# VHH binders against Probable E3 ubiquitin-protein ligase RZFP34 (RZFP34): the designs that were tried, part 1

No score or structure here was measured in a lab: all are predicted.

Target 1, 302 residues: Probable E3 ubiquitin-protein ligase RZFP34 (RZFP34), of Oryza sativa subsp. japonica (Rice) (q5jl96)
Amino acid sequence: MGAMDVQLESTAVQHGQAKINVEEHALVSLLSDEKYATEKTEDVDPDDYEKLEEGIMQYGCAHYRRRCRIRAPCCNEIFDCRHCHNETKNSIKIDAVKRHELPRHEVQQVICSLCGTEQEVRQVCISCGVCMGKYFCEVCKLFDDDVSKQQYHCNGCGICRIGGKENFFHCSKCGCCYSIVLKNSHACVEGAMHHDCPICFEYLFESTNDVSVLPCGHTIHVKCLREMEEHCQFACPLCSKSVCDMSKAWERLDEELATISDTCDNKMVRILCNDCGATSEVQFHLIAHKCQKCKSYNTRQI
Structure headers, positions and changes below count from the first letter of each chain, unless a header shows other numbers; antibody chains are not in Kabat numbers.
F, E and O are the ipSAE of ESMFold2-Fast, ESMFold2 and OpenDDE, as the mean of both directions, binder to target and target to binder. V2 is 0.75 times the mean of E and O plus 0.25 times the DockQ between their complexes.
[cut] stands for letters that were removed.
Atom coordinates printed by the task and the answers are left out, and those that the model quotes come from them; centres of patches stay.

## First folded at step 4 (VHH; framework vhh_3k1k_2)

Design s01 (from g20 with Y105S)
Fold by ESMFold2-Fast, scan of step 4:
Structure s01 (fold): chain B 302 residues (1-302), chain A 124 residues (1-124)
Amino acid sequence: as target 1 above (302 residues)
Amino acid sequence: QVQLVESGGALVQPGGSLRLSCAASGFTFSSYGMRWYRQAPGKEREWVAGISYSGSYTSYEDSVKGRFTISRDDARNTVYLQMNSLKPEDTAVYYCARDKYSGASAEYRSFDYWGQGTQVTVSS
């Protein structure tokens, strides 16, 4: 419990969470490729490999599995991670004047959990040769032995994301990483992820919860979108456009309305389509009005 | 239990065509969007194409757009990938994946990898 339940502070905007099956015995090591010549060109001693992996997954805190602690540049105290610092230093129980968050990009020193050597931020301990985190980001100063999170650094976001680099792309207009399946099929809205979720009010850019991009380009937590859909709310809270592919729902409405007898006056109403923006004059109906241009029933009388 | 079984992979010459199939079982197929991924030897797995639960919306990776077409047959619980003008760079194991969440927003929901893959080799 606990450490296994931890999520990154920030997640990439996606359809939800992407999960890829990892090959049975495969373990990706950034150390061999970045700090040493590739295994293909170098004859590496098996004992050296054993040292690199010593204590893997056995150290860290509730938030991360890692073989180092960090020295906080803001207060010069040692913590297991940024979240551990913030729980101690950025709590309502602390005097407002003394509250502060750890600036991740400014961390300069780490302490090896196996040998205790304090040193400049690096992946492999200079003293004992252990890998201090299987995933390592020099920019974010992030160490994590749990490579199943498939962490990667996004230069456009300036932070590490989870879910695998190959599954996401950075959208500069929207201001975040989106699922790769959205690359040629999303509506761009400037700063779409730099806002609060309209349902739960959590800031989306740094959310650890899955986020969905709506057809209109606005963003919302997947859990909040599902809650809306369960309560038959299909309009975006920010722009009123349909939150999903409504094609099958509109077909069902066509069938329902076709079976209803019209016994009232031949009364006309003017409607505005929330999906396409067109205005139309249609015959009044008790249930719903269909846009003549895009065929959506997401309309309102004007 | 969710099960996806890919088929149709073969050895084909450059410029050739193949149609991959993914047979789905263990869930209400018509309620979920479907995706295709591929993994070439020594490379990371990459997304190829996606289709919404209704079939009304499709999406493609830039390198395959115009050459590949994704489609679905809800009566047969099957998603297809029609691959035309095949290139050596298309050589990979192709995987079928289902959106994580059911419902009308399938095209904008997360996905899981549930298939075992089918090998496509483009070589003379």
Scores: ipSAE 0.005, ipTM 0.363, lowest interface PAE 11.0, mean pLDDT 77

Design s02 (from g20 with D99L)
Fold by ESMFold2-Fast, scan of step 4:
Structure s02 (fold): chain B 302 residues (1-302), chain A 124 residues (1-124)
Amino acid sequence: as target 1 above (302 residues)
Amino acid sequence: QVQLVESGGALVQPGGSLRLSCAASGFTFSSYGMRWYRQAPGKEREWVAGISYSGSYTSYEDSVKGRFTISRDDARNTVYLQMNSLKPEDTAVYYCARLKYSGAYAEYRSFDYWGQGTQVTVSS
């Protein structure tokens, strides 16, 4: 109850190390199969340029704008992309024994969306000369006409990322790319991106949805974090530390507790602070218990 | 519309100092984080320094830490890069860039604008 009217700070977050800007700390590179633009189109005769751009942005699926479909070697079926395959073959709704992912590196055949020719993975259709994806990654077998994503391949991650190579760095300990602003300001958690989102159960490392880095270093989808806020949940699902600067929320809890000037039970309880790790003994309250060291109400009775 | 104009680039001797300015127009400057990047001949563009929209957080590439300081003046819609103890390897074209964040949770990618750059040359 005491947390029901909590408003999250919009411009800054408190960490054990320092107060930082939420707008910069909450961002990790978008997790996707996108890579930097290749120079293969530069090898094409300018007289063929109009054909290269035929149908640009007009084909593909909800995940990617592209002018080809892929043949899945695992099931010999045609899909618009790896994510379309996994939605039908590797969802939680499918019997675990029959679930499988399409290994993107093993895709050998694509089908041109304009002329229908099936062929070896390549950027430009061998039959009609159209560019099948303005961004193309030969390693990830990825095609995407939406170059505004500024796709690039990260050798450390082994997959394509978005947002421009110059704007991100690979953290070997966390196993992912973060905004360069986080290079010396994030809490390194080994394998932080190699887990499922605790709210929606989608694997974060290869997610196409925006992912945020919490003050504790754990990761969650931005949309899932907002759902937590809407349900008055402000603690990290993985470590229980507060997801932002809660100072204003704690002040409001102080005001609520002030309406209950006398406790009915005079009992002491032992609490553990999820934010600072301190243990303390405080007087029992029906609503919440305050850490004596860091003043957080993100505590649990032990 | 959106415009970023860098200035202050010059020829400087090793050990010298230089202050770069980036004048912004066409948007609400105080709502955006700002970055400095540089590109030396034959090399990829690299990040140098960043400052949050509030000015409360700054970050630096390891090779410039302790030598460079980023700051902002929202009243003048300008971001600055103070460069001290300059080295020959600091020779590059320096670029100002804007990043947009949507409040409590960062939403990156929608507003990346670059200036035309300003040349810094550090010669012996």
Scores: ipSAE 0.000, ipTM 0.115, lowest interface PAE 17.3, mean pLDDT 73

Design s15 (from g20 with K100T Y105M)
Fold by ESMFold2-Fast, scan of step 4:
Structure s15 (fold): chain B 302 residues (1-302), chain A 124 residues (1-124)
Amino acid sequence: as target 1 above (302 residues)
Amino acid sequence: QVQLVESGGALVQPGGSLRLSCAASGFTFSSYGMRWYRQAPGKEREWVAGISYSGSYTSYEDSVKGRFTISRDDARNTVYLQMNSLKPEDTAVYYCARDTYSGAMAEYRSFDYWGQGTQVTVSS
């Protein structure tokens, strides 16, 4: 039977491939990590430890646990975080002329949640000495007491990511952080993460939805890849390379072609393989042509 | 015998519109996704737009999003590319191609058929 297995997963990486970690997080940890907090502050005076950790995990919003609020440079109003600002100011319910997003890198002032002192962006309150966020990024102006997220700043991306810096690498050609398991197992495509998903058209770089890196190096949401597979589409929308392991499909084609009469047994055609890029001369067949190099049937006549 | 015949290419001024057509024969048109590619002089062939066999999914190269629309008419075995707000950079020979995969048959067929192309020139 020539039918494809519609449940085939991408062969380039494991399920949940290339989860693109961004600073956006709607949930807060229910557990405090006192061990990490203690280890993080071990370089300070013992008398100051207690003050640094005062109020930890007790302040903030649904998005972040933090001991400060931010003054938005775009509207001069105070918000708990960038997402709280955008929910209020960048909603379709807001008059279009007043609609705007908070520019995270331009935040210059924070307000301590414990003492109320407004001050330049910094981790430790200049007035009362409290740590305003156990994780702190001075570039992104991000504060978060929930260190279980393992947030880190990527200089190449210019934003904070989740999941631990040692577990990811920045691919300068693709323009994003990928899981370390992809370092030697993805094809690099210039700006692959700085474009829209070819199925749903959502911008991928800052997407909170899981993103898959295809064997060809092009990127697509995991959910959109699954929708393609449910509609029996197995070729990359951008380059036509196979999106998953087609070995079983190629075996079925071998069997099908062996039982079907040749259209012309003396006519030769030149083919280009979409999967490996090799060109070869093969005997013409009405149904499909096999690449001599990689054995893929994903080929075209040239 | 599979055949793809493109038409509709012309000389237009910047900001103009054209609709390209690709008439298909020799295969079950409704079983295959269809794609448009273009090739400008001295450049490699680039993908422009694609449409699934069912018509439920469409995809576009970033530089043409919002300006070009791919569609299909299975009763006429024809795929279309509506091109609006044309720019000098859109000058190329436009090619129609049949997907290597037959979605309706749940079958991967590795053979792309390409048409002869239709020339689109946008004056500078």
Scores: ipSAE 0.000, ipTM 0.178, lowest interface PAE 16.6, mean pLDDT 75

Design w03 (from g20 with Y57S)
Fold by ESMFold2-Fast, scan of step 4:
Structure w03 (fold): chain B 302 residues (1-302), chain A 124 residues (1-124)
Amino acid sequence: as target 1 above (302 residues)
Amino acid sequence: QVQLVESGGALVQPGGSLRLSCAASGFTFSSYGMRWYRQAPGKEREWVAGISYSGSSTSYEDSVKGRFTISRDDARNTVYLQMNSLKPEDTAVYYCARDKYSGAYAEYRSFDYWGQGTQVTVSS
């Protein structure tokens, strides 16, 4: 691969699509700031509005800035968030039979961080009137004061996502939200996101790590794709099709092969193209064979 | 420090043309795909067009295909949106954005940076 490896490492990186966060529907999401700043009801005066903002961004955990904690329905213990629960209850440090994940949709009770009142899930504390999270999703039971994440709920995914609703679309066949620029340009694979990453084996649908959709439609973590490319692996682990546009790499290979003397007899070999599926007969070469139909060097001798 | 500055917005009559520019600084411009978005009053922000880091691949929202052309000038660190056959429905603030990651395929990458916008009004 040599010079081709250097060129592919520099140009053949494709990553950064829908951020997958384990969260759900927003009833008072991106309009919460406007409502508190401009929407004055007869039941809310200026002092009450000041109370709504008390402690904003000052409470929560490493995962979320929020003014409440949750009571886990699975173990009846209090945690700052679902991830905090799973780090303590669903870790390798716990006996396998005692490991469990928090069922976010089943959370019924929250505890206000300012006044300590335990209550049914709601955005504004029934006791002290503080807003417990600027972004709030009633379905996901998600609270987050950091609205810069541009959270939204996808009804098709059944969970909250980040990055702004206008930048993503739900693909019903693939089963996930993808970048809007892929809407008319991706290869659909049934349930492509409801599988484990072929490299690290982590489940993709609810992963908080960025996921890439390959040209073939199969899905992989961005970090795993980069590791493959750094090890000169440019074929999909599941179907062997090229993981990105290889045109520049193929052009580079054309130039390198043209400068190398053919040291073999004028022998013809039959090849199968992994990218287009065509078979062709080409002159034998020690380094690589070019598909006559699609011009790809991602081929194998048959 | 990533910075994007849009310009070229104006009042134009239906059927007219405008070219928007987005000047980029604070990053290696030639390594990133670029995008245009727009937001009309009372509506959510909408993706309009995208161009790959190499300029070889472009993509468009269906309502602007054939009328708008995205292009880039890496020597000037600028991305352009040529808008032809403008309609009243094209009235919006237009925003420039950079792909989140550098690399070969713009259409597979998320965005992460927005400019301040430039107002386009199409009215007689």
Scores: ipSAE 0.006, ipTM 0.439, lowest interface PAE 9.3, mean pLDDT 78

